# Designs tried in a protein design chat: VHH binders against FAS-associated factor 2 (Faf2). Part 4

Target 1, 346 residues: FAS-associated factor 2 (Faf2), of Rattus norvegicus (Rat) (q5bk32)
Amino acid sequence: MLPFRFTYYTILDIFRFALRFIRPDPRSRVTDPVGDIVSFMHSFEEKYGRAHPVFYQGTYSQALSDAKRELRFLLVYLHGDDHQDSDEFCRNALCAPEVISLINSRMLFWACSTNKPEGYRVSQALRENTYPFLAMIMLKDRRMTVVGRLEGLIQPDDLINQLTFIMDANQTYLVSERLEREERNQTQVLRQQQDEAYLASLRADQEKERKKREERERKRRKEEEVQQQKLAEERRRQNLQEEKERKLECLPPEPSPDDPDSVKIIFKLPNDSRVERRFHFSQSLTVIHDFLFSLKESPEKFQIEANFPRRVLPCVPSEEWPNPPTLQEAGLSHTEVLFVQDLTDE

## First folded at step 1 (VHH)

Design g05 (framework vhh_gocatamig_d2)
Fold by ESMFold2-Fast, scan of step 1:
Structure g05 (fold): chain B 346 residues (1-346), chain A 119 residues (1-119)
Amino acid sequence: as target 1 above (346 residues)
Amino acid sequence: EVQLVESGGGLVQPGGSLTLSCAASGRTFSDYTLAWYRQAPGKKRELVAGIYSSGDTVYMDSVKGRFTISRDNAKNSVYLQMNSLRAEDTAVYYCAAKSYQLFGTYDSWGQGTLVTVSS
């Protein structure tokens, strides 16, 4: 029936539409926008010569970004290759020396053919009605805004007048934005300086406290060392006292004055005091040392000397005398005077 | 931690000069960062000038070249010398001190002194 035939053709038409949609217009696919600009520049120079405004060497998006950053006007020229007025405009208006001078001195100039993908993309954005077409763009209210459009054939003097009017009408916005950026930058610098000074003051205080803590710790450590030295000295004195008491307790009993084998010894101590004790001739000289060592008045280190001849008695084991001799073997008489020599401060 | 007392405010003619003084009571403030703030009627408080413990100074853009902040640690005082006064300088001026704190807020504020620039 008729509905089945109609449905069939409608599906085919939809399929053809879908195929066209899957294969979009080549101009809608921008793959090399810089190449599009360079290609346009070369073709422009072949047709109109090398005396032209300086073309912005980059994409439309880059041109907008640079104009915004520098707070400059951006002049956009969309070239209609097949339009009847394009040649007249380019030869007589756009490439006039006065127009070139104005454009080069006052604005960024971006241009492309609408037959190139990049130019076609820009055409879709600006939606021009006829050719030749110029648009003036600048930063206004925080957005890149089209502030002027020139459509159709225009003479060079009129072009200069129109571009100048557009710039003069909008220059105050760029001046205002420059002043606002200056103000923001000064405020930011001031804030950074305040933050840095605040942190520097905080660090200085922390460093001062660290030095105070280190000084307190150093003093505490010195006090602890002094205290430990005092404790070591006290322990040394206690050990010395215990050793003296032990030697005193181990001393053999003093022989009777009536014992024929007794020796009476008078000791002259370094402080000129005298101590006497009786010993047995059979006792080792070590007993004399033990007795003297047990006395509070004795030096910590000492040696015992006899006179006539002057000699040191071997009262402690040594290499020469590993077993010290007896009093008799040392040649002591029944009454002796022996001298104690202080050796503590060698 | 320190008590701040401002003085020197008053009525002056446009183009005139005035010196504000701020004295700290009790203890020395040689380690403090000191600042002058102002507040015009119905407006927020704004920093006018600051002087750090190091002696470095900071000024609001609109007062640069006209105002000078200085300190005298021996007298525990900070000063604001104001020259070429304008009507827009009319405000209550506050002295503020910072100790070593992380918040960037001031530890002590004075009660303020009124400066009126009018003909």
Scores: ipSAE 0.000, ipTM 0.089, lowest interface PAE 22.3, mean pLDDT 80

Design g06 (framework vhh_gocatamig_d2)
Fold by ESMFold2-Fast, scan of step 1:
Structure g06 (fold): chain B 346 residues (1-346), chain A 124 residues (1-124)
Amino acid sequence: as target 1 above (346 residues)
Amino acid sequence: EVQLVESGGGLVQPGGSLTLSCAASGFTLDSYALAWYRQAPGKKRELVAGITYGGSTVYMDSVKGRFTISRDNAKNSVYLQMNSLRAEDTAVYYCAAFETYVSGTEYTHEYDYWGQGTLVTVSS
């Protein structure tokens, strides 16, 4: 049994050894970067007090983005909790009043412990060699660039001198970017104002053309209505003339003056003119209407009146007289005077 | 005492020329970016021209080719040469200086020093 136990433990030891090299560092997975910053800030204040540079309240990526947008330097402090010089640096240099004033007035300050996932991630990006560690980052050549590194213990006066040197050496680039952004902003504002003015002008022109088109269409329709009315009136006039000619063709011939059954009728028209015609006593009063209608002098719509007694003669079919009577039945004498009354436009 | 003082403003006819000067006292302009701004009554203040320490210049489109900004570090001064002046150039002109390190947003800027302004009137 001893050889079987020895073989088992040897395999188990190899397995345990391999697992230690396959399993990634827990700090390599960042799940709460803001929480990492907040917890570092609290632990920093517990150890070193509340008089410190203002910590950027956000992720490293957010700090880079804000520094780029504002054209400011970003100071990054990576805290090595286990390094022998970290306490001295924080107490005597980082938290010195003059250092706090410089950092707060001129740069964004981001800091985290390398023992936290967010700080470890930044450590892997910046690849510091020792602690304490500071990096100065700014926009250069269109990229956020590390323009200065301070590694190892540094005293407050030297820290101020080094930070100011780094900023002074790189300030011209930020000035150039600032002026360029201002020029671009002015150009964009002017372009937008011109675009808005153009769109307003285009809308006004389109509205003018729409109104002109509507006015032209309205005038065209008016002209078409006038033309249509003229054509309708001409057709009405032609139809009236054809009806007059048809009635004239259908008139019975005048009886002889010597015919004992003849009636001589003298018509007095509305224009004070007189027309005479002879009719037969056996003829319908409709013949009188047809005769008058066939005359050019007659109104378009009329009625015929007799006197003694005064009465309107039923010369056209009506509800009261569906079949108009004959001249004899209407009581007309051998010589009559009848009056034509104009009813046109009534 | 730290101040910027503008001079050279006045009344000029359309098509005329003026040179504005801005002198710094109590500090050295060597590390500063310099700019000329103008403001007409009832209008927003606008950047006319800027010059960096290295001599790189920027101009608003309406003055490009007509105005020239220059600096003389030995005289601690910045200048704006204005040619072919138009009625719309009528404004109070301000000199401004700022260090490379500035804070703000893309559409705002902060200057360390401003002059009191000089009036330019273009009228016949």
Scores: ipSAE 0.000, ipTM 0.118, lowest interface PAE 19.5, mean pLDDT 80

Design g07 (framework vhh_gocatamig_d2)
Fold by ESMFold2-Fast, scan of step 1:
Structure g07 (fold): chain B 346 residues (1-346), chain A 120 residues (1-120)
Amino acid sequence: as target 1 above (346 residues)
Amino acid sequence: EVQLVESGGGLVQPGGSLTLSCAASGSTFSTYALAWYRQAPGKKRELVAGISSGGDTVYMDSVKGRFTISRDNAKNSVYLQMNSLRAEDTAVYYCARPDYSLWEGAMDYWGQGTLVTVSS
């Protein structure tokens, strides 16, 4: 008997191995991983009640991703429905109030039956030796790493102690990663602040320089305007002086006092000064204007008045007098006093 | 309120031995886990060794085979026997107890620390 039983078991083992090799396990086809988790949670609550650690509501891959993003421990429970210790573990250890409190406060908890495709897939990844099975996973060296494994029946107090020691032994890695992320975030924020401050400073300097250039240009234009006005005034005075000299040179010579056709004119200027000159009766009144204009002390604009009767003499060509009359035609006597009236303000 | 007091630190030559002691007061010593942590200047605090209420132990890889943690519940004390000490073991050593009663993670009760200097 014993040799035949040994031969029989060897044949069954070979056959079972061949079946696994030739035909994949039906549980290897994961089509609804979230449904697997929900189904497991429902069956768990039916068997063990609603007082249990909070189940992660998502796939194993999602739980790993969230644990990595949040820098939290992930506790994975693989439920062996057919194992003799599963019920005792769930009722007495996993659902103990202190265990529930520890798990809920410190880690993400993902659980599934190995009889479900999703749980079977995770089983293949974690390669557990026996049940009940717990694995603790966290980010270490830039990848999600199994940092602790608990295999076989364990009591609540020892479960708390073991989970705590695993976390304590590895918390430094999560703390280091948090600090590195915080430092990177702070460096990026500081860089952004420095870039913003630099750009603000650059814009302020450009605006300040633009205003300085505008002010310098305004000042330059004002100084240039003042200078041009001074040059224009000097040129105007120079031209006026040249015109006075030209008029003086063109004046006819003063007639002799003994000439019976000579007129002696005494001019009273606006500054109360008096100037006298002799003219010939045949000369135009324009000669009187030219003479007065040639004097340095004469107003820029003036008119000449005679008395008895009071009248303005037409000494400059006008619409009324295109050709000013002669002294004789104007009715001047051999001795006259004429008044120069300043019209510069008109 | 749990009070932890460390003792036994000192200057020792490389390859030497030293025993650290941690005395606890204020709580039921036998019902909780205890651990030894260390912190070297400019480095983060790290777990060296831990012991559960049942006597199960855990060690940092660099101290396995050199350090031994033990507890004496009658004396409310935990010990760290350190053999084959290296310059890298130079640190302030702390005794700690986890507190699992608080929400948003456990807070550890910490002692004042004891300095261990390994130098030639």
Scores: ipSAE 0.000, ipTM 0.085, lowest interface PAE 25.7, mean pLDDT 80

Design g08 (framework vhh_gocatamig_d2)
Fold by ESMFold2-Fast, scan of step 1:
Structure g08 (fold): chain B 346 residues (1-346), chain A 121 residues (1-121)
Amino acid sequence: as target 1 above (346 residues)
Amino acid sequence: EVQLVESGGGLVQPGGSLTLSCAASGFTFSENYLAWYRQAPGKKRELVAGIDSGGSTVYMDSVKGRFTISRDNAKNSVYLQMNSLRAEDTAVYYCAKYPELGDTFYQYDYWGQGTLVTVSS
């Protein structure tokens, strides 16, 4: 009896070991975890209908990450296709309208068959004792933690009560973390607003300085223009003065009053002053112009007129008179009165 | 800063053996599921073997009976003993960490650099 029983169990153990090693569990090959979830969803809907909690369409690791990021509870359902209670649970509890409403409103719902590779991997992680199996997971103490396990057949009202109890007992941890994240987000927004205000202020200061530089440059250019105009006017005045002095120095001496070829001319200037000078009849009318030009009181541009008959004397070289005539040729008397007319442009 | 460093790859003849090692840091090794994946040129990465925190193992069909995965929690290391190697086993082998109870990820994959295994005559 004992040798037979020992041999029987030894052979069974070897067979189980060999079956596991030589004929691997096909569920051990997780190559398409998202496809496993989608496939399970279709199989579930075919068997239990389309009224069910919203399935998270992603891997278990993605569901954990999203629950942590969003600070939500994650409800994990592991479906045991071969378990006697699975159909009753799905039809009467999981797909009950009140259960669907609770799950959809308060948590992420990840579900998979343990006959699928992804579901089998999660089964190995959660190590459930029986089916149906539900686990509630959330961020607690900086890690995703199982805060509740429901194992075995449960009715809808009890399921709602148990899920609510688990959430209520642990909600404070998620609320605390949400408040901390909100404070960090508000601080970031405030820092961004402060940075934008600083940059706007800096830009305004730069614009103000630019306008000050432009104003200084404009004022400098204006002062330079005024200075240039002053220098040009002073140069013009200096040249005029030098020309007057040159003409005065080149004037021939006055002939004696006793010289029979002398002409006494009395000039009436535009300012009503009178100037007298004696000239020789053989001298050019240009000498008369040079004399008048040399006077401080003379206009810058003028002409000389004689009366009886009234005529303009050609005292400056011109096309009509390239060589101005002498006083004698111009018909001047021994005593003459000539009029200086101001021709300076306004 | 999860870090996985693979080693032990090389060139072997068909029927030969190799042992791959993966040294882990930056997480609580004893609580996590570790796995070996491989990727041949032009193919997607595929699961070769996995081991949970309790030492329970899983294998792909084509390596079962030839490969053995093991872990040493004291050394924060996972190993893949490969026997009776075939040309089809030629690939870069990667060490991976899976999320488990007590662990959190903002990134979904924690892969090592990989170690090349070439089975050729």
Scores: ipSAE 0.000, ipTM 0.091, lowest interface PAE 20.2, mean pLDDT 79

Design g09 (framework vhh_gocatamig_d2)
Fold by ESMFold2-Fast, scan of step 1:
Structure g09 (fold): chain B 346 residues (1-346), chain A 120 residues (1-120)
Amino acid sequence: as target 1 above (346 residues)
Amino acid sequence: EVQLVESGGGLVQPGGSLTLSCAASGLTFSHYALAWYRQAPGKKRELVAGIYTGGETVYMDSVKGRFTISRDNAKNSVYLQMNSLRAEDTAVYYCAAGDIYSPEWLSDYWGQGTLVTVSS
């Protein structure tokens, strides 16, 4: 009849276990540390009023970082909502006008309830023994260090005296660090100015060397070009001289004056000089050109003209005359006067 | 007040090994990040290796796989094991201590330095 019957105590124990299981500690994980601080500030103001030290609007880690950067004391207040002395401390000590003035003028003030995840996390780090709890933190020996702890109920005058004592005992460390940072900054500025001056000097020197190098290269190129032109002109002149000597050496020997087939030709050159040579009637007009070309006085390009009738003799191969005629075929007599005409500019 | 004292420097041939040691005093060693820097003649001081309070390490690219940084909190000491040494590793090596609350390495405490020469 009594299936699954339980005693009152057994049911209550199961209910308590289930309630704890379905309601885990909300302080176990910090998901919104800034929200924790803001919500604590609002709840503090609702309970104790707006006349309080200025709350640091950020996380504990951010407050430590800012205190270190600014070389300021950080006052940490951990609020125990459920402690018997918390209300008296906040109303009569923490929110006293002289205490507010001291805190606001000389330190950063970070505060949170231990019922909030962020405050609970800080509580675990600082390991306070009782409430109300205050810790004074500052940069000492390169580490943010707890330089004072105030635990349990304290009156406003004693609070001012204790905070002032802690700060006065440790102020020299912050002053020393400020001077050291200022010296380091001055050294860095000086090094930067020296580096900039050096770089400017180096750039100026490199630019001068570049211009000198370009000018040397320009002069060398011009000199090389002039030398190449001279060499080309010398070679052209030498080749011309060799061709003239070759033509002279390959000329047929002059017929004797007693040869009935000999032609005596008197050439009138453009420089008004005269040269004479005998040729055979059976020889090509090319022999006349070769002879004239072999003379030092001949133009580089010329033509040979006969008179009565006036005509240019085909003494070089052309489209009209691929094989130049013989002296006989050209109608030359036993004694001729031929005119050499300069064509170098055509 | 705070002292960092390096030891273990010397002359070594290329491909050899050296172990540098740094002993710290006047600070709560376990709360500081520690680093080895080096400075060759005419060059700026550069970070070689660092080790955070939790044992996490950082190395410059040219020493990765060759150098190992380690710390012993019980002995207040940090070590740099240098293997496969090269001529370009020649420098004065400095020990430095930093603050874990900075995203940058704070190297305000410095040792006097120990010379490492890798030659021939």
Scores: ipSAE 0.000, ipTM 0.104, lowest interface PAE 19.2, mean pLDDT 81

Design g10 (framework vhh_gocatamig_d2)
Fold by ESMFold2-Fast, scan of step 1:
Structure g10 (fold): chain B 346 residues (1-346), chain A 119 residues (1-119)
Amino acid sequence: as target 1 above (346 residues)
Amino acid sequence: EVQLVESGGGLVQPGGSLTLSCAASGFTVSDYELAWYRQAPGKKRELVAGITSGGRTVYMDSVKGRFTISRDNAKNSVYLQMNSLRAEDTAVYYCATRLSYDEGYFDIWGQGTLVTVSS
């Protein structure tokens, strides 16, 4: 029967060859890498139980990035679903309590089936020769580098020994990178603190200068205000003096003591001083006001009072007295004492 | 409470020796990497020595051959033996470890111990 078997198997082999050519491997398309990982985790737990190392829940690229950032070892497990040793390895080695403890405490653990697109992509990158397959990856000389490969069936004690050996041999590289990052970070932080302190100091100095300028301006304004008030007061006093001198110049001449129509008036001023002057009986009481106003010691506003009876003399025009009376009409005698009352504060 | 406590600092003559101790609590030193850093006034903090969980050591070039880092797992402590001390070794010495792997640097620090090398 050789020709019959040869024909049968030759046709089947040609069919399989053609099938491989016509149907591209679906694993060659990575369309949902996170979904591949989640799917693998569910399949793994269904087959081997929930007691396993903690799976990194993300893509291979994310696992590499996190391992690089955190300066941790990344353990990669590529699961060969169809390999004869995969079940024994997972049940007896990978899921052993001591192995789980070591992996969970010391490294990031990424795992996927090579039957999934993401796992197949990682397989293409790592190019494993057989299953079970483990690779240890870490940052070395600025690159994520495979520092150990474990290929083929391995027992839990040997697995612990091999993983520990790989980590011990390479941990000094991570220590050196940690040192470099810490030095850069400290230098950056100190520089930022110095820059912030300098900016704060500059802002404080600018604020002090602004307040000094404001204080100088406020002092200058106060001094100017005092000077303006002084000048206004001097002008007021000058105007008052000019008005007093004008009234003095317009006063009628003092009548002779021998004039029978003369009235001698003695004024008692608010400062307890006495002033005497003679007036003519025919003169208006306004002349008395003008005389008193012309005196340097007179109040700015005043009234003139007579006694017996006590009364205010109408020495300034008013509605009651539009034309103030004469000294004679006001009933003044040849010798009178009149009192000047200060009204400036009223 | 997770903490590191340094001790053993003091005044020593140039050429003398000191042993610094770092006592750990809240975690097991044999499971983690430990390091000694130092900082002189007005200078940046620098790594002096480090020891891995596997017992491998790393040293700064200026202290290599003079300083020795070691650990005692039973006492949960790390030591820095300093020989042939120089004035330039004057600094506050800090013990550090990494319990978290974020940011890529040591995250647990002691309060420091002062070492003064002077005549």
Scores: ipSAE 0.000, ipTM 0.262, lowest interface PAE 16.2, mean pLDDT 82

Design k01 (framework vhh_3k1k_2)
Fold by ESMFold2-Fast, scan of step 1:
Structure k01 (fold): chain B 346 residues (1-346), chain A 120 residues (1-120)
Amino acid sequence: as target 1 above (346 residues)
Amino acid sequence: QVQLVESGGALVQPGGSLRLSCAASGFTFSDYSMRWYRQAPGKEREWVAGISGAGDSTSYEDSVKGRFTISRDDARNTVYLQMNSLKPEDTAVYYCAAEIYTDYGEFDYWGQGTQVTVSS
């Protein structure tokens, strides 16, 4: 007919567009999506009673995520508060005992009023044509997909038949995904168990080798110590013999018995044996020590004592006697008995 | 699970150089000897180089001695094969291997290999 002029309705549409641009619909800003769902649940229970499908207590996005994770159908109910059929549907169909039982046993149920921001957002996503509105959503081909829509008033028996039909038509996809996840999880668990058993065995072998190496090193060290002690003792004995031979070679000859400056000394050794030797009065007491040291029967460390008065003769250089006295200076008689004391234990 | 992944294989002219890498996982890398093997077309797999777990001892096949150097980076769980003065005869798929001793026996684990082609 004649479209040469604009109607009041067209002007109103332009005004609504401008208003939406300048002042967005308050329902377009979701600030408390969980509060929206809880508020709707309480309002629903006030109107229709507590006998209803179990409401998913969370956002629409959370419901989708949980349905995907659990491989379950998600039933979405969008409530049109002002629609003429909403009360009849909720009282007679949605809250029917057999419908409640079906929904609670087979699916997650998310519901909200389109007058709430969260419900309005979902309404814009699902784009329902009329009320009451139900959508069945599930994981299909790697994404959450609307697999069924029920629009308009429906009786309980028809609702059960339609929901069951939608689920039966799509159940195979969820079963297949469950089997694939179970197979992947079983394979990963088996591989992890094999890896853990293998690593435990590797650690046991490493520990065994470490202990063998430590034991080998301990034995080698003990053997080296024993050998070093043996070599040190042999060297000590050889050095002792060489020193005895050197002292023997350097001993001055015994003076004649007829020499007026000769001293006859009788040594009493620790083993109660007796050794005699002549010395000259002018000789150092060190000659006495060198003679005794050169004897095979002498202790390794010793001192020489004279009697009356009892005293240790300074026969080796010391701090007190850096130059040991002569036999004459030490007060020895022409015939002396000297006692050799064993100091090897010091 | 023990995994060895080789990389670095390429087409190189005679006299050129390449460094091969082998990323190891699934075992205590620093405790085990690592080896490189190669397999030329129509020939059996042959040993190329080896490095001890401590990294203080290396060994080489006579034909590569002085040209190839095996090394390891225990912080990165990686063994390397530096190949210098490459010859056409070095053309082969190069494999990384781990020699692992367990209470269940001695096992050799192999990577998938990396292709080295020496050609003008």
Scores: ipSAE 0.000, ipTM 0.094, lowest interface PAE 23.4, mean pLDDT 80

Design k02 (framework vhh_3k1k_2)
Fold by ESMFold2-Fast, scan of step 1:
Structure k02 (fold): chain B 346 residues (1-346), chain A 121 residues (1-121)
Amino acid sequence: as target 1 above (346 residues)
Amino acid sequence: QVQLVESGGALVQPGGSLRLSCAASGFPFSEYAMRWYRQAPGKEREWVAGISSSGDETSYEDSVKGRFTISRDDARNTVYLQMNSLKPEDTAVYYCAKVGLDYWSEGYDYWGQGTQVTVSS
């Protein structure tokens, strides 16, 4: 029946129509964009020679990124291999010495054939109407922007004039961006210098405080040493005074002047003062030492000397004299003059 | 962030007219070329019309040439597609697109969500 036939053909027509739109242009799949650029450069040099603008050796996206970073114009050339004017343009315009010089000095130059996937993708982005095709791209208002398009055959002098016109018309945007970047960089450098100066100042203050703390600690220790020295000296003096008082208390009483065994001794002290005391002939010479030691005016270390004959009296126990002799055994008369010699300064 | 919002799609009779609008935000609209695309059920997305950043140059797919007119209003950040003498074959979702240089994301253009146009009796 007619309805079944028409249903069948309608389904097939839809399927065939859909199938036609399932197969995109093979050039729409970019798998090796760098290889596309390199192969185009190679084929260009084979056909037009080595005197040409310096090709940017990278992808279109990389060329855009570098142009943006460097704040430079990017000139894009899309090569139409099958177009009648492509050879004329490349030989006589693009490869003219003055054109090469202008392009090399003022812009990045990216070029590819539209027969290559990379070039085809860029073609889809820029949508050229005819060949030869040039587009000038730069950073404008925070976007990479096409600021000029040159479509169709153009002579070298006109090409130079058009490229120069496009650049001159748009140079202000790049200059403005350079000034903004320089200002931002100067602000960052100044901030870094201020931060470094602040840290240096902080370290200097910390070092100054450390030295003050060490100086305070040093002074405190010196004051403690002086205080300890004073306390030690005071304690030494008290102990010496107590020892003198103990010796004085234990000293035997003076014999009567009427005692026939009494010896009157006149001591001449180092300060030329005289002290007199009586002793018994039977008493040890240690009693003489104890008496002199008990005097406030006595040196801390002393010896006792007799005259005629001149001799030092053994008034303290020693290795030579473990038991000092008595006054009688030492040969002292009923009236003697003995000399106290100061040994403290020796 | 780029935003494109299409509007104006409707059901119309054959021979009728529609005006589609695309409101743009998130970019300096006046510096970019704009395009219209369409996609019918079971078909690939098809380019319809384009307008230069200056508005001085327009281009159209052969099947719509003489019937559709693309225009822009930079003061309102809007691109328009005036569609006259509509045919059933014009039935599709219509997308506006900002021409992009975002080649590495494989997004030469940024599309909106689309607006449905249906031409039927």
Scores: ipSAE 0.000, ipTM 0.097, lowest interface PAE 20.5, mean pLDDT 81

